# VH-VL binders against Uncharacterized protein C28H8.2: the designs that were tried, part 23

Target 1, 141 residues: Uncharacterized protein C28H8.2, of Caenorhabditis elegans (q09243)
Amino acid sequence: ANFISDPRSMFPKMVRTKNAFHFLQYFMGTFRRMFRNKTEMIEHFNYYDDQVKGTDCHIQEELDFARFKSYFDRYTRTHYNPEIRIIFAIMTKDSSHMTVEFHVTSQSWFGFEDHFHMIIRAVNDENVGWGVRYLSMAFNC
Key: E = the ipSAE of ESMFold2; O = the ipSAE of ESMFold2 at other seeds; V2 = 0.75 times the mean of E and O plus 0.25 times the DockQ between their complexes.

## First folded at step 11 (VH-VL; framework fv_lecanemab)

Design s2 (from r3 with heavy chain T102V S104L; at its last look DockQ between E and O 0.63; V2 from the best seeds 0.00; counts 0 for: pae E 9.3 > 2)
Fold by ESMFold2 at other seeds, look of step 11:
Structure s2 (fold): chain C 141 residues (1-141), chain A 124 residues (1-124), chain B 112 residues (1-112)
Amino acid sequence: as target 1 above (141 residues)
Amino acid sequence: EVQLVESGGGLVQPGGSLRLSCSASGFTFSYYGMHWVRQAPGKGLEWVAYIDYSSDTIYYGDTVKGRFTISRDNAKNSLFLQMSSLRAEDTAVYYCARGRFVYLGEYTDYFDYWGQGTTVTVSS
Amino acid sequence: DVVMTQSPLSLPVTPGAPASISCRSSQSLLHSSGYTYLEWYLQKPGQSPKLLIYYGSNRDSGVPDRFSGSGSGTDFTLRISRVEAEDVGIYYCMQALHTPFTFGPGTKLEIK
């Protein structure tokens, strides 16, 4: 893939791509793998802009990068066997912006199945490639 | 340069069958969902069918469900429309059109490139 | 199915004058992603359709800025600020949100 280092990334040694299809493959692949260990989580968060913002339906206030990371640190500690699939994906004709909805399933500590939706909004920077600018999560909403 | 070239049109009798092809070049065919759109003589545009990049998701227009089959061969950069049980109202110019992005859901992107069309005439 | 209507169906215009074409859908075209799935296509005489406007208001590459799209939910307008001779043809709106995807009946723009 055409990987580009992004100084705005919270993980500058990780490399992004300008290719939309490869971005989605890598985003989903690294999402699944972040449940395995901290190193794999760093790889997944390479695709998030350092200024990423967003919401969760069970949390009233706006979330930032630190809050998202903290949330996923706790989630991956208590869940396993993740599955992620695209519900829809759309990209502007100039390939500069993308919106994607994912459905995520996992198993909790006690073996119960959990699920939620994620919507990302990503921007294809001319210098560094695709990065997530906004994340919305809908747990049991 | 993106190119879409349709072929396989012709004269066919009611109840007959015909297979249309669309040859794609100038882009990575396997990244895109593809459509067929038709236009009857002197009439407007009608969407016919959609197939996603991997052939997992396929949709048809109401007037062609059960009679037409869309398919693709990504190794050959080719899109197909198998038409059967043809009727007079299927007479049209048939266009292949590219969806702008990998579409994995029930909706599509806009049609940014169209072929020149191939003519199907269903007449007794 | 989502019904798309257009008015007028025939639009004679004087060169240099403004023109407007209305499009209405029977169902909202706003998706939960925030995008509006309304497109405009122009079919010039003897040619294949070509994309003009996508997502309600974005001009395709190479489309002159005298063309603009606007509207919300179910009501949309294509405007041409000063019509030129090369603008003749049939303008179609299309909804791309609800299967089966559907076109409007077309508006024929003519010079006179």
Scores: ipSAE 0.007, ipTM 0.603, lowest interface PAE 8.9, mean pLDDT 83
Fold by ESMFold2, look of step 11:
Structure s2 (fold): chain C 141 residues (1-141), chain A 124 residues (1-124), chain B 112 residues (1-112)
Amino acid sequence: as target 1 above (141 residues)
Amino acid sequence: EVQLVESGGGLVQPGGSLRLSCSASGFTFSYYGMHWVRQAPGKGLEWVAYIDYSSDTIYYGDTVKGRFTISRDNAKNSLFLQMSSLRAEDTAVYYCARGRFVYLGEYTDYFDYWGQGTTVTVSS
Amino acid sequence: DVVMTQSPLSLPVTPGAPASISCRSSQSLLHSSGYTYLEWYLQKPGQSPKLLIYYGSNRDSGVPDRFSGSGSGTDFTLRISRVEAEDVGIYYCMQALHTPFTFGPGTKLEIK
């Protein structure tokens, strides 16, 4: 496979890839699986760089990995049946940077449907592959 | 290095058919959307057709819709344009061009690599 | 269809002088992602077209920094700060947001 381990990842020994198509498939696959348990959540967060930054439209301050992880920890405890799909993906000519918008749907335990958009900016490191540098989330913005 | 080589052009009578091919090398063909663009003698550029990496999304220019069919064979790194009901106004140099990485295929980015073109002449 | 226009259609320029080419679209080329789907291509005599500028203002690799693109929405400009003999050819703008994708009519740049 086109998988490599990244010692600069927050989760060493978790595999990244230089292949853009596989990155998108694995990012979405691990996103869905993080709703199963903590171990699988760690696999999804392997795709985030330790200096990841971002925003949420309902929060005034810039968010870091810990705040995003906290949001997803809480979200996955109260939601199930996730679906994630790509709205668009745009990559630089040299395949070094990518911007992707996802649409996420899920259900709460009480049966209410929820949805949000998620935009990532990812960088393809020459040695270790694609990692998320920026994350923006929009719940009904 | 990225290379695109068109073939299959020639002289055809009005109402006839012709199949153009584009052979790709130097990149992972199956990851890219592909285009045909044409240029009539002494005229500007006209976009003809688009096909995404998986052949799920296909678009045609208004002047060729219903007469031309774009297709691809990812195993052979090949792009095709089947032309039918040809008219004099279809006379042009036909280029194949690589789009950027397009996952969903409902739009395209810029054409960063172009072939050298193949000439189609439609006349009696 | 999005109509693309260019002005001037013919542009004779003294060597070393600046040049400016205008492109206008009948619809906005700004996508909700924040990207502008406006491109510039140069077709030198006897050659296939080559990409110069993508997303309105980004130079393709190997394009000299004397080329610059600007504008957003519907009004775009390609500028060459000092024209050289190798810059001769036909410059096309193109929109890549709304199918069918459409080119401008081209601007022929010549050295006087």
Scores: ipSAE 0.007, ipTM 0.579, lowest interface PAE 9.3, mean pLDDT 83
ESMFold2 (binder alone), look of step 11: mean pLDDT 91; pTM 0.936

Design s3 (from r3 with heavy chain E106Y Y107T T108V; at its last look DockQ between E and O 0.65; V2 from the best seeds 0.00; counts 0 for: pae E 9.9 > 2)
Fold by ESMFold2, look of step 11:
Structure s3 (fold): chain C 141 residues (1-141), chain A 124 residues (1-124), chain B 112 residues (1-112)
Amino acid sequence: as target 1 above (141 residues)
Amino acid sequence: EVQLVESGGGLVQPGGSLRLSCSASGFTFSYYGMHWVRQAPGKGLEWVAYIDYSSDTIYYGDTVKGRFTISRDNAKNSLFLQMSSLRAEDTAVYYCARGRFTYSGYTVDYFDYWGQGTTVTVSS
Amino acid sequence: DVVMTQSPLSLPVTPGAPASISCRSSQSLLHSSGYTYLEWYLQKPGQSPKLLIYYGSNRDSGVPDRFSGSGSGTDFTLRISRVEAEDVGIYYCMQALHTPFTFGPGTKLEIK
């Protein structure tokens, strides 16, 4: 299995998987753990393609890998006890692409529950497996 | 080359039992939730039952609840419907249908592949 | 249970003409995510049903672009811009948001 290097990481990038259920389990598991520290955040972002693009409903410009990582770095400084749940998952007939909507909840330091929706499009690369190519986030949209 | 092939239909008396099978091929069966949908002669479509990829989540239509049992065997790429206490109104063509890929806990289904159907006739 | 209705139930159409089928639900099919959980199926004579449209407006693979879906909430329309002979059959709408999932009564499209 080949590794996808992330030059923004202090640690070797983990091997991805071609198994759709393992990808979803690992994506959600590393998402929850990224609230713990920078090492776990790097592990979560191992599932994002370097060319990942996307949007946020409050931001007009297209977002990239660095901007998504910056968003979650700031978010995880002020939120804790994350939960992430699949709302739906859709796979193309050829099993090469998957669209997944998640509902994310967390607690803020001010004691309020917070939530948002996140939609990913993942691509099953024949050499390395599933990776996130597109991410859309909807905070209170 | 997705294929769904139903079998096990036939003539049965009211109060009887029958087991339907659906054999799946051409896709990774364990990724998908599966449905049974039926169509009475000259009538519209009625959703019957759903089972998710791991058999953790199962739903039934109101008209079959308590009488029918849906199950699956992922190692054999097979879906089943055990029918008991059959009634005349259960007479229909029964279709096996593939839901779109889903993950446990949340299901969105549009039935993108259907089998050819197997006929169940409940008559004295 | 969510009641689905369709209009008309029978739709004779001249080849090449446009056609429209209305579908209504007793409850909103608009999810808080912004997705509309309405689907359209076509059952051609002697065949199993086939998916045409999902999420109210998305064509399934291999569905000609003369088919289009629209609407939101409780009021939905399937439109065929130019009806062809191969389009004959029964069109069903279905809601996929509220269990149990429910179908409309069907609209029989025929060439006259």
Scores: ipSAE 0.006, ipTM 0.593, lowest interface PAE 9.9, mean pLDDT 84
Fold by ESMFold2 at other seeds, look of step 11:
Structure s3 (fold): chain C 141 residues (1-141), chain A 124 residues (1-124), chain B 112 residues (1-112)
Amino acid sequence: as target 1 above (141 residues)
Amino acid sequence: EVQLVESGGGLVQPGGSLRLSCSASGFTFSYYGMHWVRQAPGKGLEWVAYIDYSSDTIYYGDTVKGRFTISRDNAKNSLFLQMSSLRAEDTAVYYCARGRFTYSGYTVDYFDYWGQGTTVTVSS
Amino acid sequence: DVVMTQSPLSLPVTPGAPASISCRSSQSLLHSSGYTYLEWYLQKPGQSPKLLIYYGSNRDSGVPDRFSGSGSGTDFTLRISRVEAEDVGIYYCMQALHTPFTFGPGTKLEIK
């Protein structure tokens, strides 16, 4: 039987990695590349679960996949030269979830530097590998 | 089930050498920094050494620096402690302990799994 | 090196009574991230140490909720709200922020 989930979103879902280090490297690498163009943004969203949820401290409404895509589409139009690094990563004892905090910096076209923390919870699905299930963004919170 | 099994302890003369091993199973060994911690008879715990997932970051306790070498083989799920210039005060039970998951050597640690220990006795 | 101290070193307790163990570090254990890198371990008689509390106040999985950790910067407390017979052993605090990582001397909890 075929246990690999197929995404039904605008972004084709690929078989993901089950290696946690590869996932983190790919997540960060595609994060940086999504600032280049919309085609590269599609690659970054390949690692987001279709049911992803999250928050931002300045937005009372819960964010979903479509809203994250819209948020980053707008953000990348006004910001350049991203840098992203891991602050910490914690894996649950059953190895099914990982929580990762990132520090992100970027520049606006007007010369201001932006920086914020981003927290993800990733789930290691047996069929498809690691994917982002939850994302919290902390812009000056 | 996470399992850590130490081996290689024994009786050794002062000035001698000994190599400890720790075999890991039940988790992805290459994700974790690893530690050695020891406990002298009737005494408290002393941290001995740390090695990150890639062997790029290594730290030693002050009492063993220059005499002990920590290493790992991720393909064999094994952690090692090469001990040299042994002294009577190195007599202890040596524990292998798993640190938290870290990426690229970044670590702030707690020891969530410990082995049962292997006994090193340094005496004349 | 960061020096860790504990009080008391010996703690006889009547079953069902609360218990409190203090730990002090010679340097702050508060990281700029807001996390406090103070851990508590229990070593039961004849056993290896086990993690109880990480980051000052978080219980490890399987640790009963009668255990709690608290404290700030340099002063930390482990509390057991109702001591049970299985809680007997030596409790160690450890700082995990500054290498070399260092343990306190231990507090031996006994049923009297």
Scores: ipSAE 0.012, ipTM 0.627, lowest interface PAE 8.5, mean pLDDT 84
ESMFold2 (binder alone), look of step 11: mean pLDDT 91; pTM 0.929

Design s4 (from r3 with heavy chain S104G G105D E106Y Y107T T108I; at its last look DockQ between E and O 0.80; V2 from the best seeds 0.00; counts 0 for: pae O 7.9 > 2)
Fold by ESMFold2, look of step 12:
Structure s4 (fold): chain C 141 residues (1-141), chain A 124 residues (1-124), chain B 112 residues (1-112)
Amino acid sequence: as target 1 above (141 residues)
Amino acid sequence: EVQLVESGGGLVQPGGSLRLSCSASGFTFSYYGMHWVRQAPGKGLEWVAYIDYSSDTIYYGDTVKGRFTISRDNAKNSLFLQMSSLRAEDTAVYYCARGRFTYGDYTIDYFDYWGQGTTVTVSS
Amino acid sequence: DVVMTQSPLSLPVTPGAPASISCRSSQSLLHSSGYTYLEWYLQKPGQSPKLLIYYGSNRDSGVPDRFSGSGSGTDFTLRISRVEAEDVGIYYCMQALHTPFTFGPGTKLEIK
């Protein structure tokens, strides 16, 4: 495994890619796998910038990296069999930013099927590659 | 700087064949769907063909379906239009145009960069 | 095929005056996602076409704010709040929802 050092993190991060298709494949793949265990969740969150910000329609305050990680830690304890697909992706003309909308489904332990949308804005950093800078989640909005 | 440069236009007799090329630079060619659009002398724009980033999805305009073949070579950053059974009404300036960033199965597009065009003249 | 029409086809305008170009499609351009797949292009004299407006109302990068797009469903309008000499050319609407993609016939904007 290849790693890029980040002094703000205690753990080595996965090598990020500057290839947009690889980023989307890896983002979705690690998203699905984070439902398996804590190690896979750490690997998924390596694709999020430490300064990531965002919103959820049920939470008034701006969310940060720790709040998103805590949210998904709780969500993956109660849900399984995730599916994620891209609704659309838009890249800026200079290829430095993209906006991607995902549709996510999963099953709860009570047998109900959950559906929600995520919108990310990702930035292609010249040193580390593509990472999520902004995340919006819409659970039952 | 994004650049698209068409080549391969010329004078050809009716029933003839011609292959147009479009050379791309200044962006990651393999991320984008690509189009051909034409403009007959003194007339409006007509969409000709589309090919996605992987050549899996291809669409043609009704007037060229069955006669023209769009293709691409991502290793060479090149787009092609093979034209056959040419008619006088195929006389036009042919533009290559960059579509949107593609991932997944999309049918929508917009043409944010255009080449300068190459002229095809079909006459006897 | 989706038929696109434009009105007027010729539009002489006094410099500084507003201009309005109408576009109509034979089918709705509203996608189930909520996006409207109508685009506007400008072809200035001697130049290749350039994108002005996508998704009905979004200006492409570098397009002056005097240009605006509006409308939904089948009826669309491009407005120029104050026409400048550099705005002369042919304006095309295009639908980008239904293959084959189709352009309107164009509106030639001229300074009188």
Scores: ipSAE 0.062, ipTM 0.676, lowest interface PAE 6.4, mean pLDDT 85
Fold by ESMFold2 at other seeds, look of step 12:
Structure s4 (fold): chain C 141 residues (1-141), chain A 124 residues (1-124), chain B 112 residues (1-112)
Amino acid sequence: as target 1 above (141 residues)
Amino acid sequence: EVQLVESGGGLVQPGGSLRLSCSASGFTFSYYGMHWVRQAPGKGLEWVAYIDYSSDTIYYGDTVKGRFTISRDNAKNSLFLQMSSLRAEDTAVYYCARGRFTYGDYTIDYFDYWGQGTTVTVSS
Amino acid sequence: DVVMTQSPLSLPVTPGAPASISCRSSQSLLHSSGYTYLEWYLQKPGQSPKLLIYYGSNRDSGVPDRFSGSGSGTDFTLRISRVEAEDVGIYYCMQALHTPFTFGPGTKLEIK
């Protein structure tokens, strides 16, 4: 894995991209692959800023990087066959920020279908490229 | 600052052809869908055509379908409208307009920047 | 095609007074995502159109607070709380959900 220094991060990150389409492809690709093993989950979370914040519609308090990683760690233990697709994407006029809504489907153990919506806000950092700054999840909301 | 500059308008005979160009600057052109919109003298706005960032999705207004072809060159930050079988009713100011960033098949747009327009006159 | 109508078509307003423009769509503009795909544009005299409002109620950057959009489904309103001389022009609503995209006929706002 290739890593570059991010001065706002305490931990090494994978090489990010400044290309918006590559970011979306890699974000979705690593999201799907994180269901395979923990190494792939670490690779997916390399696209999140260490300072990422956000919400879940069932949780009133603000969530952070560790909380999101814990939720997905638990989710990937009980779900398989993930699919993720973009519902919409909006970019700021200066092309420095984007908001993307995803629809995620998977199967729970015993084969029942599950789904949720996920909204990210990403920033194209001049030094490191696109990274997720904010995440909102809507499980059964 | 986002800038869109149309060119290629002029006087043309009925049945003739004309190619409009729109030069873009101040943003990453290849991220955005692009539109043509026209306005006949003293009339309202009419949407003409749309092309997505990769030219995979193209839509036309009913009045121009089959006669106009929208295209783009992302390497040159340029949008084009090839107009053929021109009629008097095609006389208008033609604007290029920037759509929003889109990915995949999602193509619903708003027009957040417009050019100054180029005038096409179809007359004998 | 989705038909867009506007009322009134001509709107003379005393400087400083409020103004209201209605727009109606022949089909719902509410998408399953919860977004409403209605936009408002202003064309000032001698200028190209400019975006004012997107998704029914969001002001574009640089649009003054006196402009507001409301409504959902098929009925929409653009309000100007206090009309200024610079607000003169033709206001268009547009639906951006159903291809082909269609504009209303325009409302000419002018100072009495």
Scores: ipSAE 0.015, ipTM 0.638, lowest interface PAE 7.9, mean pLDDT 84
ESMFold2, look of step 11: ipSAE 0.032; ipTM 0.635
ESMFold2 (binder alone), look of step 11: mean pLDDT 90; pTM 0.925
ESMFold2 at other seeds, look of step 11: ipSAE 0.000; ipTM 0.484
ESMFold2 (binder alone), look of step 12: mean pLDDT 91; pTM 0.929

Design s5 (from r3 with heavy chain T28R Y53W, light chain S33E; at its last look DockQ between E and O 0.03; V2 from the best seeds 0.00; counts 0 for: pae E 15.4 > 2, placed apart)
Fold by ESMFold2, look of step 11:
Structure s5 (fold): chain C 141 residues (1-141), chain A 124 residues (1-124), chain B 112 residues (1-112)
Amino acid sequence: as target 1 above (141 residues)
Amino acid sequence: EVQLVESGGGLVQPGGSLRLSCSASGFRFSYYGMHWVRQAPGKGLEWVAYIDWSSDTIYYGDTVKGRFTISRDNAKNSLFLQMSSLRAEDTAVYYCARGRFTYSGEYTDYFDYWGQGTTVTVSS
Amino acid sequence: DVVMTQSPLSLPVTPGAPASISCRSSQSLLHSEGYTYLEWYLQKPGQSPKLLIYYGSNRDSGVPDRFSGSGSGTDFTLRISRVEAEDVGIYYCMQALHTPFTFGPGTKLEIK
């Protein structure tokens, strides 16, 4: 059974996990796979709340779901062989909130290794499980 | 009680291979990243390798990269270090250490629990 | 690689006296989110290392409050307000922000 959290969402929501380690495994796994095709991108964005907000060091206004999806859509068209690694993760005692920093590497079509840092804040919703609420990205900052 | 027990150390000639094991108990092994750290006789500590809880993220120290392979088996609560192309400077006590993931609002890569170590001697 | 240095390398102390150990890194250990990735470890004679201080200033559980860590950026200090005989051993600082993670050379605290 699918969970639909917002009628204006472009992606139907699927049941997430409430297990913190499975969330991190699935987030990273689907992140790597979204470079392959749009079906895999849909699976990755299942882990982002529709109300997700955040920042990028090159963009002055707050970013939302559509803007983050647009960035990753463009990025995955010009980069391949992604790797994603946890730099740190912290969680509240009640397992309701998590902050995670990732280091992402990939190769551009021109053959350069590219990399950036990504920080997420995730919330463990009692009905649907872990989802990304805030995202901060640092490309060449 | 958290316990880490290393095994598999011994005497080996240069160019040889050796496999170290670390048995974990008293905690949920699959929740934690794990490290190997070594200490040459009479010398300080050197970080060797890291593997995350799912084996997706692996890092090596510069002195062992390309020669050592870290791995884990979460079903058996076991951490491994496969060493090859051994050199005299690899002679050390090898510790397994738990990376820290705390529910107190912080995750760290710091080594909050250490085993007692296993000795590797590389000599002609 | 981040180079870690410690001063002094040997520190003889009288029991009950204060002690101070300096650690310096070749790069800043302050993460953009405000965490400082500097640890202190104690290796007592014949034992495995034990965590004392993480994030520059936080004591691990069971560490007496006579131990304190301070500093930021590249310069760090471990202080012992009153040295006890059980405090003898080698003190290492370590950075965990930049891979590969690196230790300082150690400071041997001895009773004089």
Scores: ipSAE 0.000, ipTM 0.500, lowest interface PAE 15.4, mean pLDDT 82
Fold by ESMFold2 at other seeds, look of step 11:
Structure s5 (fold): chain C 141 residues (1-141), chain A 124 residues (1-124), chain B 112 residues (1-112)
Amino acid sequence: as target 1 above (141 residues)
Amino acid sequence: EVQLVESGGGLVQPGGSLRLSCSASGFRFSYYGMHWVRQAPGKGLEWVAYIDWSSDTIYYGDTVKGRFTISRDNAKNSLFLQMSSLRAEDTAVYYCARGRFTYSGEYTDYFDYWGQGTTVTVSS
Amino acid sequence: DVVMTQSPLSLPVTPGAPASISCRSSQSLLHSEGYTYLEWYLQKPGQSPKLLIYYGSNRDSGVPDRFSGSGSGTDFTLRISRVEAEDVGIYYCMQALHTPFTFGPGTKLEIK
């Protein structure tokens, strides 16, 4: 019950949060910060399970942790001023699973504005808290 | 590119009111938390207020709490500061500033873009 | 409220020489995740403030590499390895871990 506390005082290293609201805010905050450098990228990916799977509408193969990290590493080298906003979030009655859709925008070095949607499915692990289990990206699909 | 333009400053008597505006362009205003920061003549910077993207989370500095109201209109890309019960110590240049990160429950931010400021003078 | 102090308040510097500005907070700015919520801003004469350093040590885009930030906990330093004429202005540190956010009093850097 009281495991969830002040987010600034209950974040030991590598430990996520069991609070769904804090997870979403930290996921979005670290997403925006990963455009800064590799250290911030590592912080963002701390919210992804190592068994994460997913899809992109332009890639037929199933994506895994390494491929998502490689994709975002390349993306963040050519884009800046990221914005991310929740479109919807739904959670199971037992608060163990959550599905969230985000709208993402950014600007490329060529001056074009990019827009896409991401859908995550996250699981609240009883030992470590919320982590992304599945990620789907719909860039210009 | 990102631009922030403040307006609405002027001369006002103690106890009076003013409404400041900040017009934003060059970015998706509705996705960013916004701040007001002020600087008294020849003095340092003082954080005044914060509003998140949805107007659900609002914080004020201790010196303005209860007298100032921050608000925003995302359809018009506009940020506002309604000031009332003005005092001589409210005399300052008022900047709007874009916060880098949002939301409720996160107490961290840094200001990557600032406007040019609008001057408020409170004197009898 | 977290009190921020800076030293020195006035810093005359010979062109080409290094400069250091100290900032101290009354409370730790180190978050449990290991990140420090301390920023540096520069206000050049007649201009609005501009971000230099965020999270203690990260340079903002376009900031020359002669600027560096360091420190942790309650004690922080902004270092300029070789001061140029364009560096003149007032340097502010700001803490962003505890509301209300608070700035240091500023350090005026000028060419002597």
Scores: ipSAE 0.006, ipTM 0.509, lowest interface PAE 12.9, mean pLDDT 81
ESMFold2 (binder alone), look of step 11: mean pLDDT 91; pTM 0.932

